VHH binders against Protein Ta0236. Designs and how they scored, part 15

Target 1, 206 residues: Protein Ta0236, of Thermoplasma acidophilum (q9hlj2)
Amino acid sequence: MHDLIMSMAEVDISLDIGTKAVRLARAAASSYLRNEKLPDPPADPIFQEKHGVFTTINTYPGNTLRGCIGFPEPYYPLGEGIIRSSIYAATEDPRFEPMKIDEISHVTFEVSILTQPVEITVNPEDRPKAVHIGRDGLIAVYNGASGLLLPQVATEYRMNPEEFLEALCEKAGLWEGCWKYKKVKISKFQATVFGEKDPEGVVEKR
Short names: E, the ipSAE of ESMFold2; O, the ipSAE of OpenDDE; V2, 0.75 times the mean of E and O plus 0.25 times the DockQ between their complexes.

## First folded at step 9 (VHH; framework vhh_etentamig_d1)

Design j6 (from g1 with S31D R54Q S109T; at its last look DockQ between E and O 0.60; V2 from the best seeds 0.00; counts 0 for: pae E 3.5 > 2, unsure alone 64.1 < 65)
Fold by ESMFold2, look of step 9:
Structure j6 (fold): chain B 206 residues (1-206), chain A 127 residues (1-127)
Amino acid sequence: as target 1 above (206 residues)
Amino acid sequence: EVQLLESGGGLVQPGGSLRLSCAASGFTFSDYAMSWVRQAPGKGPEWVSGISYQGGYTYYADSVKGRFTISRDNSKNTLYLQMNSLRAEDTAVYYCARTEYRYTSDWGTTYKHFDSRGQGTLVTVSS
């Protein structure tokens, strides 16, 4: 019952909202590269609410990472977070050269909207059972140390739940097996992901 | 106008403790992540510690983990740094800074961008 109650409390983000989010991301990067006025966020209330967010830009048709920057903590209103993360993913991702305007037609945009983290309150030995690989991102906090891993880290590295928790301990600068200690706070969150099928094309929920 | 005012620095012996404060004004303090940055004589700036705007996430440089504790009180617009077990190498001017944490997808690496800082407060650790 606990799982059903938690599932019902999750934010329901419609495809219409997701489409507006992705369109905003593309418009923000495009306007910035053209040195034009940045777009205003859509009027929908969710864009004025604080949410964690990432913008991912992939090559097209190659579908390889071109840039990905975000704010996992709900620091900005969603609309502002999308605008900032999109511009940074396009121009300030240290792994890549800044995008030029001619590249816009050869990339797809993807926006990941994060849920508020919820503490995993089961006994430590049961924590792996509360982690859903591919769905959950994780946060660890202990004695002034903290770390965060996005959901896709586990799938990218083919981790099981215990491996994911161990990687989280390492990210937080904690000891091996830190997640087995009840005073280490472990929280989980999800990302709802929307992306273009092709440049400026149909947006789908992923 | 953004204002950040550090205080609490002073002379202390090795092994001692100090608590730094940073009074913030001219902006909505609870909307911003915050950091402590220090600069030792003849060295470039070194990030020391950071805290999310809700206070739920804290971060530390390896050189201070376990000795320093960052905290904030959003009702008082104040950032704190509790420094314990002080060493000579902790001697520096300590600055309070508004911070934007950015996250990349490669192992969730965060990095810091500082858009404002205060005048600093001197901490001297010597016998």
Scores: ipSAE 0.165, ipTM 0.579, lowest interface PAE 3.5, mean pLDDT 86
Fold by OpenDDE, look of step 9:
Structure j6 (fold): chain B 206 residues (1-206), chain A 127 residues (1-127)
Amino acid sequence: as target 1 above (206 residues)
Amino acid sequence: EVQLLESGGGLVQPGGSLRLSCAASGFTFSDYAMSWVRQAPGKGPEWVSGISYQGGYTYYADSVKGRFTISRDNSKNTLYLQMNSLRAEDTAVYYCARTEYRYTSDWGTTYKHFDSRGQGTLVTVSS
């Protein structure tokens, strides 16, 4: 029985598009903080396509989190999603006070463009085998509780698949080992990440 | 213009059931997550339930888990709330709300933003 590993189509996003995405994020946040007109998305067709997206803002040179907001589901065209998520990351992340305009030159922007989440349908005990660290983000849903972890979380904390799933349970406010239960819905997605090396500097694919 | 019209409210005895509907117009319904929010007399608004844009994910407040079921029919631009085992404390005006779910990447909570809602429908649970 050929396990139809539905090859989740890797979103092949060029560095050019990624650069435009990050620039858009910075411009949107900057414009908002300055009470200026928001920028228009680039004309490239992908920015009109619906994609999940996260914008992460880090301090520079400290490289500490300053804000992160996203939409894992494709709620908006990518361009709009970037504009919204960047503004929210800068001003409406509940973990942080709203950014001031003088901070904009001392932060770096990162944009994660996501694939659509796909449910992991294997037996619960085999779920760790279906998770690829460094590639897969995870979503858990059970009885109205939900949680999401980006792929970077696993790499940053050097998690194995089981640890990543446990972290997901915790994130969702669920019990330890919740990923072993069939009724807990676990989905995975992939992200292409682009980020500035320094403020307004070169954008890299990460 | 975004329009949301709730219906199905009424008087019901404790333990009874009601089904609320919300007719949406003025926007692409299938592009947006939706929620039910209620406001009881003398209390602030309370989020009740939410559903993702394609219905793939449903969310419930602890107070209604196991009793309420949210669903949607995108072909009809309609949101539903099946309410079973109703209690006196469920008495409220119920609003349909277009919802933006915001996520944080690291240990964050899902945040709900309601950018529009209807006029509401009254649900009264009383013996």
Scores: ipSAE 0.411, ipTM 0.690, lowest interface PAE 0.7, mean pLDDT 90
ESMFold2 (binder alone), look of step 9: mean pLDDT 80; pTM 0.824

## First folded at step 11 (VHH; framework vhh_etentamig_d1)

Design p1 (from j3 with D54S S55G G56D; at its last look DockQ between E and O 0.71; V2 from the best seeds 0.00; counts 0 for: pae E 2.01 > 2, unsure alone 64.8 < 65)
Fold by ESMFold2, look of step 11:
Structure p1 (fold): chain B 206 residues (1-206), chain A 127 residues (1-127)
Amino acid sequence: as target 1 above (206 residues)
Amino acid sequence: EVQLLESGGGLVQPGGSLRLSCAASGFTFSSYAMSWVRQAPGKGPEWVSGISYSGDYTYYADSVKGRFTISRDNSKNTLYLQMNSLRAEDTAVYYCARTEYRYTSDWGTVYKHFDSRGQGTLVTVSS
């Protein structure tokens, strides 16, 4: 029960905490672009706990991807992870040019806080039934190779569970249908997402 | 001061095996992701393999997948690279590097930043 209670607490993140997370992300990117001292994380204990995290920046009002970088493994304390991921999403995402300070008022910030991965232990042919599109991200590990896909990849590309597992095999550098082999370890995780409705506006849980 | 000391290199025949080690000190080893990076004569550095701080996640360049295995022992502050089925093109100086892995939102693409590395250990694969 203790482990279950801790898991539930990680998934059940309050809007107050989510708002602080998003405000931290914006402040970190803004301070970096202005060559100012980076913000301190909020004092709340969760920001000192290690969590996987992504910061996503979207254009506004266009709402198209502008940058998204993160750390799926709980490598950093959440506060540090948010600061780093925000700065990287703004300035070091190789898919996009570095953000300029003038752009900050034309984007929204979103923070995704990840759960610990849990192995899918059903028979391989039943693995698709254990995958919930839009909720679950996936990790595959086999013979020293690994790959990872975030939950939104499946919804963005309108994948069903089998297609999502196939995409995971490709990401890991494995063969078509690798997820049907019992020795390929498949794990799943979830994300709790908070984002600005408008630039610097009200933060919503998503 | 961050110290990384690679060892285990040497001369080996094609198809042979070597195990590299990297002894780490001067920082909290278990708090950092680590990589092996190699540099062949006359070429730029090439990332070979990486591992998360806990050891739960491992990553490999396509050129070494299925042949090399990265591991770590956080209680001994040591990083390892088991290299099997060695080929002439694996000839290089191998460096242990402290690493930050970054992922994009699509397909989980990994980007690597290396802030420290050791002096390296030479691996020569030759008949």
Scores: ipSAE 0.340, ipTM 0.685, lowest interface PAE 2.0, mean pLDDT 87
Fold by OpenDDE, look of step 11:
Structure p1 (fold): chain B 206 residues (1-206), chain A 127 residues (1-127)
Amino acid sequence: as target 1 above (206 residues)
Amino acid sequence: EVQLLESGGGLVQPGGSLRLSCAASGFTFSSYAMSWVRQAPGKGPEWVSGISYSGDYTYYADSVKGRFTISRDNSKNTLYLQMNSLRAEDTAVYYCARTEYRYTSDWGTVYKHFDSRGQGTLVTVSS
């Protein structure tokens, strides 16, 4: 009954697919704001596959965050995930007021497509060696507590793997050095990111 | 039609235990995250616990951490809440809720959206 678990391998996503993903995100948010019919996902099979996904909206040209919502677990088929996440990023990000339709032309859309999280099963002391800064996002789970950090968090804050793991512990509400404990489950995932250079402009892989 | 039916509530003394169940129908249970939400008399609803669609991830309110355990059996379309060390302040109607967990980018903060819930089951903790 449970849907097929997606591959734990890195997602190889073409620029074409990425472009379609970003365009779908923009179209979904735009349509929603206009109270229009939501777009259909592209016909490409990947959009029917369940993938974690984030939609990020940034102001242009200021390049400041305007909204970001996602589903790190493969909660929805990618297409649906993009539609939902983009709408939520635009209208239901609790950090921001809902976007107005006139803002659409002054923002850029970015879509992150995620891989299935994979548990880091090495000895706890070796966990930092299994973390690749700039590539890996992290998830921690322990005794009812959980936390998640996207890959870019490590780069934005210039973290090394250990610092990233510490930040993860903090995010999860766990104790300092929690990542050294075997019972704390640490998983990693990757994201392929596509984004507009400018509103409705060229999409690039980031 | 989405249907959620809670059961297992009742009267229990402080320190006691209860196990709540929620039978789900009308949707693909295994495709959705689920939550328990409670509402005490005279108070607003409070999120208690959540579980991902696969059951791989669980979440708890601080007020119940270490005492409550959420689980699910997707083969039975059933959600569970094991409640131990119950306190008077746990007295409430407990609802099973279909949940969408939304994450933000900054630190992966989780927000819950409930689109459906049951009629609830009453849990009364009293000496």
Scores: ipSAE 0.353, ipTM 0.656, lowest interface PAE 0.8, mean pLDDT 90
ESMFold2 (binder alone), look of step 11: mean pLDDT 81; pTM 0.827

Design p2 (from j3 with D54E S55G G56D; at its last look DockQ between E and O 0.63; V2 from the best seeds 0.49)
Fold by OpenDDE, look of step 11:
Structure p2 (fold): chain B 206 residues (1-206), chain A 127 residues (1-127)
Amino acid sequence: as target 1 above (206 residues)
Amino acid sequence: EVQLLESGGGLVQPGGSLRLSCAASGFTFSSYAMSWVRQAPGKGPEWVSGISYEGDYTYYADSVKGRFTISRDNSKNTLYLQMNSLRAEDTAVYYCARTEYRYTSDWGTVYKHFDSRGQGTLVTVSS
């Protein structure tokens, strides 16, 4: 799965990289809204690697969701993914009206960088033990069917690991208890999250 | 220039099968997710199925789940749709479309953006 990715290993993302990621997100959205040339990604190699990514925009100081778009699969190089996701979060999140340029100074940006999926190779009955609620996102693949659930889905719906796996089966259009079958490939991934404390302010790892 | 050419459509009886093909050119096929969309007479376009750039992930509309199978051969720059157990309501012009899948954090909801599509191929399911 995802043969085009460089590594399936978890990436330790520094605060420096996270800061650059968030700044890129803000710059991309801002430039787009101003109809200006989009920024280039930072030169750091990681921005050329394919990673899943989400950009979240929250109001400030209200801290309410203003937009969130992402690519959980490692579809784009990270830099491109951030640029696209931030623009889409700002202007093409179907839950919200497109942002106006005057809103940029009243929002904070958050970027979630996803790890490469890693197959859970334990015995199927032990798969729940390999799932950490609040940390792990899940992917299921079987016979042409697939589904993906982000880590926050489990927390938002207060799921235990088994429930999360069941939800994954449902998401993939598979049968109840599909995660108990060895032929159903289950993978997990994590997200490293960086966000502004205030508009254009200090970026913190969350 | 992005070109997508659908083929394989035709007349089939209910319960029959068809296999659609889409030949892609003018872009790096393996770098893009693809979709099948259809438009029935008098109706708006309907997303049918999607596939990730390497085929690792496939998606289906509820209306076709269990009956249709999407696949791709990146070495041939070709997208496929195997349609089984066809129904009258499957009658439509079928288009292949270059696709970007966008996700919200809300239950992993997926939104499809189509930036290019072909001429379409007509599928008619009738007794």
Scores: ipSAE 0.504, ipTM 0.751, lowest interface PAE 0.6, mean pLDDT 91
Fold by ESMFold2, look of step 11:
Structure p2 (fold): chain B 206 residues (1-206), chain A 127 residues (1-127)
Amino acid sequence: as target 1 above (206 residues)
Amino acid sequence: EVQLLESGGGLVQPGGSLRLSCAASGFTFSSYAMSWVRQAPGKGPEWVSGISYEGDYTYYADSVKGRFTISRDNSKNTLYLQMNSLRAEDTAVYYCARTEYRYTSDWGTVYKHFDSRGQGTLVTVSS
């Protein structure tokens, strides 16, 4: 099966593609801050495929969050999603002041490329067993409410699967134990993460 | 040029129903999430409901949940809002808005951005 269907399963995205993604993110933010023409996405087919994506910007060398915006649903072609998410992470993250161009050399860029969410279809009592901590992000949908947690939330807070599902209920604005109710739709997805080791430096897979 | 034209507003009694429509043109409608936003007299805009580009996800403000239903027909480039069990506090000008749902990394917080909206249609709920 070819690249077109790789988004339907957990797949390993090459470092070459990841490097292009991170370079695109930096170029988009830099060009935007300089009021210059935005970069074109790379020609590689994956950048024309719809993927969920996040761009994360961290301070350097402090390595603290400076901005992170994304589109977890695969609404945009990957290239467009990277450009948009990068600009928004730099300038429209409500948690932070807009970045100025003199900051660009003091941050690192990271791009998270997401798989299409797949519904967890087991009986509710077995849902924790279907969740792989450190690999899976989660989405809950019920009665017009929804919430999403990225995979790293569980590892950052050292959650087990049940705690992760409970946190998801809180994020969705639902009740404690919402994941035990069969009508709450729960889906999982994965992220492949690439980031600069230092500003404009070597890109590595995380 | 993006054009959004709301219609279907009017005067209705409390407990009544009304269906709003929004005709879209000048862009690929099926490629965008959409919202209804309302503005009561003398108040700021209030997001009411949203829908993903394929309609797979719908979202509602707590104040309308269970009473309003958003839908879209991508073949007709039209967004709808079915409003049931109307109350006086629903009185407002209702706007159709082109929407981008953005998420921050901390706990997946949703941020709504409205890059275009129409001229609005007035809904008055009065005894």
Scores: ipSAE 0.382, ipTM 0.712, lowest interface PAE 1.9, mean pLDDT 87
ESMFold2 (binder alone), look of step 11: mean pLDDT 80; pTM 0.816

Design p3 (from j3 with T58P; at its last look DockQ between E and O 0.40; V2 from the best seeds 0.00; counts 0 for: pae E 2.4 > 2, unsure alone 61.6 < 65, grease 24.9 > 24.2)
Fold by ESMFold2, look of step 11:
Order: structure tokens, then sequence, then C-alpha cells
Structure p3 (fold): chain B 206 residues (1-206), chain A 127 residues (1-127)
């Protein structure tokens, strides 16, 4: 099981790519708020590949959540996903008022790039061993029901792998222990996070 | 360009049935969730039914549960709505809509957004 975990596909995203991603997110939100032409994605191949993505906007200073919208499944090329998620995080997060242009200099941008989901194909009894707490997010699909938990949910609530799988069942609207049933499809993914240290400042990998 | 073409509407008596179709082109149909949305005269749009891209989960508004069945055939790029036990209040223009799920950071709460729709097909239920 240990060897299987080490063989899982990972996206090792360089700081150069992460910086371009965060700059794109800020440029997209800024351009939208000014009613200007939206930026083009960078030419690097990864921006044309489908990835799940979240854009998070936090106040600065204070580092309080200001908006966070994303697409965990890889429906869009990464560049398009960043542009959309950034604009939505700034203006269409139902938890917050739409951002005004005068706020842009008082926030930091963060982009979370998700790997392609990979089905956990081991026997159901071994599924907990295939889950790496703090690294993996999870998706469950069964008979028209689905649910998703981001990697940080397990860490934030101090869950072990079985508890994380149980929480996933609840999120999907399924029964207790659903992950023990072979016909429930369970997939995992990871996230690489890049963010501004201060508004428009250096970008760092988190 | 994205194109959605609804068909199968018409005049039907209460208690009758109709089957709507939506032919999709200009995008990778199997990668998108799809919905049926209807608009009755003088009213705003009302979501009726949706289906995931993997066809694993159909969704229904309470007003149509047990009477309507949504399905898709990804090999034919076609979305369907089987409508049974039709009532006068089902009278509306029915639109096929491409659906975008957006997630917030609070446990990945999801909501539906319709980024494209067709021209619609009229369903009239009357005696």
Amino acid sequence: as target 1 above (206 residues)
Amino acid sequence: EVQLLESGGGLVQPGGSLRLSCAASGFTFSSYAMSWVRQAPGKGPEWVSGISYDSGYPYYADSVKGRFTISRDNSKNTLYLQMNSLRAEDTAVYYCARTEYRYTSDWGTVYKHFDSRGQGTLVTVSS
C-alpha cells in the first residue's frame, strides 16, 4: 500500500508556473472590475491542460477570507479556470459583497491547482490505506449521488483516513460506511498552492 | 459555437406524455452537466431537472419528481426529458441548458449556473 501511495500521479508545479498563475488571477479580477479586456493565459503547456482550480482572496493585512470559488473537477483548461475562478471569487461568492476596485490593493491572491482525480482501485477494505491525510482530497460517486472533500478538511478536523471516508459518505448523501461498498467509486486528488506574500508582491509556494 | 436544439414539444391533454430531446454540438458534451429549465408565460425561469456528465445522478424539482425522467446519451450528444402525467401547470417553453457547478471553500458547497441554453420547445398542456 505504501509503495502504491508513492506511485500516485503528482503535479510538481514550479514556482515560475505558480507565479504566472497568481499573476493571472490578480490580472483577471482587476481587469474585470475595471471593465477592461481580460488577460490571456500564459503560453506554458500546463495552462492549456485541464486541472481543477480554486482562487482564494484574503484581506491584507489580517489574512481574513474575502472570497473563494473554484472548480474541483478538471472541466476547464487551467488558464481559463484561473480567470473564471478569480472573477467569481471577487464578485460572485454568495458569502460576500462583490469586490469594488478600491479593495484590490488591500487583498492577496492565492491559487490552488488540483491534480487529475485518480480512482482508488484497491479492494474496499484497503481504501483507508490509500488515503494520505493532509495531501489527498476525495470524491465519491454512487448511483447519481456525489460528494467532494478538499484535502484541508481532514487536517482541519483532525480526521484519520476512515473518518475522512465517512465524512465523504455524508457529504455525498450516502449511507454510513458507503466507502466499504465496491460500487461506490472513490477518487483522490492533490492541490498545490501559491499565494502573494503581500498585495502584488512576491509569490510563494504554500 | 455552442449549439443546443430542443425538440419534441407540442399540445397534449392533461395526464398525457411527451418526450423532449436536445441535440448538442460545438462542445464536448460528455464533459458537462446538463439541465432542463422551463419558463411559463409571465414567470421567470424555473429549473426542472438536471443530470451529471457521467449520467450517475439525475436531479428533479419537487414539482416533477416521479413524473419526469431525465437521461442522456453521450454517444449521440443528446439530452432527453420524458414527461409523464402532465398537468396544466407544466405548460411552458422548455430549454436545454449547459450547467456549470461552482464550489465555495466552505466544505465545497455547490450551486448550479447555466452558461448556455437553446431556443426552447413549447409544451402546452390543455384540454
Scores: ipSAE 0.288, ipTM 0.662, lowest interface PAE 2.4, mean pLDDT 86
Fold by OpenDDE, look of step 11:
Structure p3 (fold): chain B 206 residues (1-206), chain A 127 residues (1-127)
Amino acid sequence: as target 1 above (206 residues)
Amino acid sequence: EVQLLESGGGLVQPGGSLRLSCAASGFTFSSYAMSWVRQAPGKGPEWVSGISYDSGYPYYADSVKGRFTISRDNSKNTLYLQMNSLRAEDTAVYYCARTEYRYTSDWGTVYKHFDSRGQGTLVTVSS
């Protein structure tokens, strides 16, 4: 299931904000692991705005996924979303064992700030035409099942729009060609990604 | 403190109907997706239905689709579950649950996290 909010609001996020976002993610995860008080979000107004967000944790220098959790809907204010997603990425990603505090110095944090998902309302057969590879992430929702693919998934796997939609169906646990069915809701979103080059290092826009 | 209080359960014959209510307090109800989860005797919990916080879009498990209707009144901080055409297999304790949807990045696996639920209300469908 997914709480889809149809909005075409663009996310124009500066590197400064991105840096603060990543630092917040790291601080939140670190504090949680240390059983310390969680950090407060930065005072910048954007952190009070509701945005979808993902926190990705990668090993360093191996650059392998260590955890990734997000809220694609603008479910929380960005600051809260980052805090939650980072903690969950570190400790409650079902694919991984909870991180230990000694791992914090050997991982990098990445934060993806998302636009509000917008339902693709074209005829199902035309849905591929509404998907822009490299830009659009996708969300599928049908009968309590849901799946999400970030924009980079399409580029990494060199998918065309139809392949991307098929992958989405698979991800959602839905049937092949599910994107051709009107009752399957397909939404798209965009993401701005910021990440550390190295642990606690310079943050770059990706 | 988050509080959820379910009501409306009871004994009903097969084919009958019940309407469950869940009174929510201690949080901004309208900001959260809500779900009904049930647990039958000797079975694990089963997600029954969910509703989004924004659009109020309903979702249903296949087992209840077409028979159950989830709704919410944000002005009353109340979640509802209209259950029609009840079956014996619907017998369970029904819980109202505040729902957080967590997504993984790789292929978009979504996990429903129920961070709060009530004490439940028993629904017994029996002839």
Scores: ipSAE 0.352, ipTM 0.654, lowest interface PAE 0.7, mean pLDDT 90
ESMFold2 (binder alone), look of step 11: mean pLDDT 77; pTM 0.776

Design p4 (from j3 with S31E D54E S55G G56D V110I; at its last look DockQ between E and O 0.50; V2 from the best seeds 0.00; counts 0 for: pae E 3.5 > 2)
Fold by OpenDDE, look of step 11:
Structure p4 (fold): chain B 206 residues (1-206), chain A 127 residues (1-127)
Amino acid sequence: as target 1 above (206 residues)
Amino acid sequence: EVQLLESGGGLVQPGGSLRLSCAASGFTFSEYAMSWVRQAPGKGPEWVSGISYEGDYTYYADSVKGRFTISRDNSKNTLYLQMNSLRAEDTAVYYCARTEYRYTSDWGTIYKHFDSRGQGTLVTVSS
């Protein structure tokens, strides 16, 4: 799919890196809202590697979605991806009004670092067997239509693999059972998620 | 400086075909997603099609699905739009645009951000 020398394997991302990622996200959004210079990514090599990434912003203590933007493809170096996604989540998520600076102290940041998507090449009927609920996110592509579901979508909605694939079809604007068709390209990816327990608080791996 | 130069537009009858090209320079073409956007007379801009930086993903507006095909040759720094079964309503100035595709976590909604575009090429579909 991508010519990136990235390991298709699950990347074990340390809590230290995760913490830095979340702090970077918060700092980037905060700096942007204050019209300040954006932060530099941490010096750790992983932040220079291209990874898919999502930044999620939730209200605190309500824990409701306030913004979420990401790049499922390894489009940017991780550091840049975090900076961009966090700013966009805060200010350019079309579902929400741009955040105000006074909101920063009342939200929590979450960063999802993604693996490179890998096409599920098994027989279409066996695709459900290749999907691990709670671990795998999914991407569907067919004839110009596409959709993506993060791993947590399956867990949040208590989906089995078939249901998850159906949801993917729906998300992509495709027909029911689209995942059974070989021409529909289904890919999977994994996400390592780190998030603040409270604003500027301890970051945990989720 | 980012430069995008569209070509291939012209007059075509309904049901006809055209192939648009966009020559890109001034940036690393292969590192950017691209889009075609069109603007009909008296109407606002309409996103037509998009393609990821490596071409792995293509996107189409409902209005052109099944008729238009977007592609790219990164070795030539060129974006293409094959337009088949053209309709009168396809009449517009077509622009290629450097694009950032942004995704939301809920159900994969894709948002397009255009940071640059060319001068456009006119496509007229008329009997």
Scores: ipSAE 0.597, ipTM 0.817, lowest interface PAE 0.5, mean pLDDT 91
Fold by ESMFold2, look of step 11:
Structure p4 (fold): chain B 206 residues (1-206), chain A 127 residues (1-127)
Amino acid sequence: as target 1 above (206 residues)
Amino acid sequence: EVQLLESGGGLVQPGGSLRLSCAASGFTFSEYAMSWVRQAPGKGPEWVSGISYEGDYTYYADSVKGRFTISRDNSKNTLYLQMNSLRAEDTAVYYCARTEYRYTSDWGTIYKHFDSRGQGTLVTVSS
């Protein structure tokens, strides 16, 4: 039965949609750098739905981070979020100097589309079992305090599910072990990632 | 075009409470995250609290957690900050700011970008 299981994110978003998303990201950054009219989002309904999104720009062929900005909460319609995150990753990531137009043919674009968060409704003792390291990002909310961790945090720092939940409590400004309390609302989300194999090249699902 | 008008500041004793308001106009308020930022005399700006566009997520600086509560009423285009258990260190001009919470790839670090703010309202906490 293991072979039949697909992630929620992979089932929901086709390569055709992912290709349009990545093309939109490149077009937005390119148009902005050329001081031209920004592209319109594709007409496909998903681009008008609110989704969390990140745009990542990497050097090519070196494949080192050049910029990565996003909105993990579903603040914008997906199309608008892609346009904004792409422009910001290219020009307003405080870790890097703004990109110049001559650089754009030497980078690859990657778009991460986040699923709508879903509450983990199991008993607190079972919450770690509901967390899939490397797949799930987490959100905690309690009494007006909140925090969020992206999926890669757990894998980059080699956390197990319990450690990931503890890090989430810290991020939210809550107490140690907050996830053991039923009234702390914990939600999870996933990301589906699409990126260019080489500059302006074929888009692949990651 | 974007207008943010803070109110509700004043002089208050330590341990007291104040409720700040921010009236917004010139933009679609419900489409933007909002923050309160404060600036004490002779110091740089300090982010205090933030709220997502629908109010589902709230954020607080460590210095105010448990004492301050941010809220919004999108039907009235108004942002609020309930400040309880006030301390002398809370003395500052408080600004309402239109905010975009941007995240980077490392540790999910939240980068707060403020593209507009009001003129501020003075809060003085002293005996």
Scores: ipSAE 0.166, ipTM 0.559, lowest interface PAE 3.5, mean pLDDT 86
ESMFold2 (binder alone), look of step 11: mean pLDDT 81; pTM 0.831

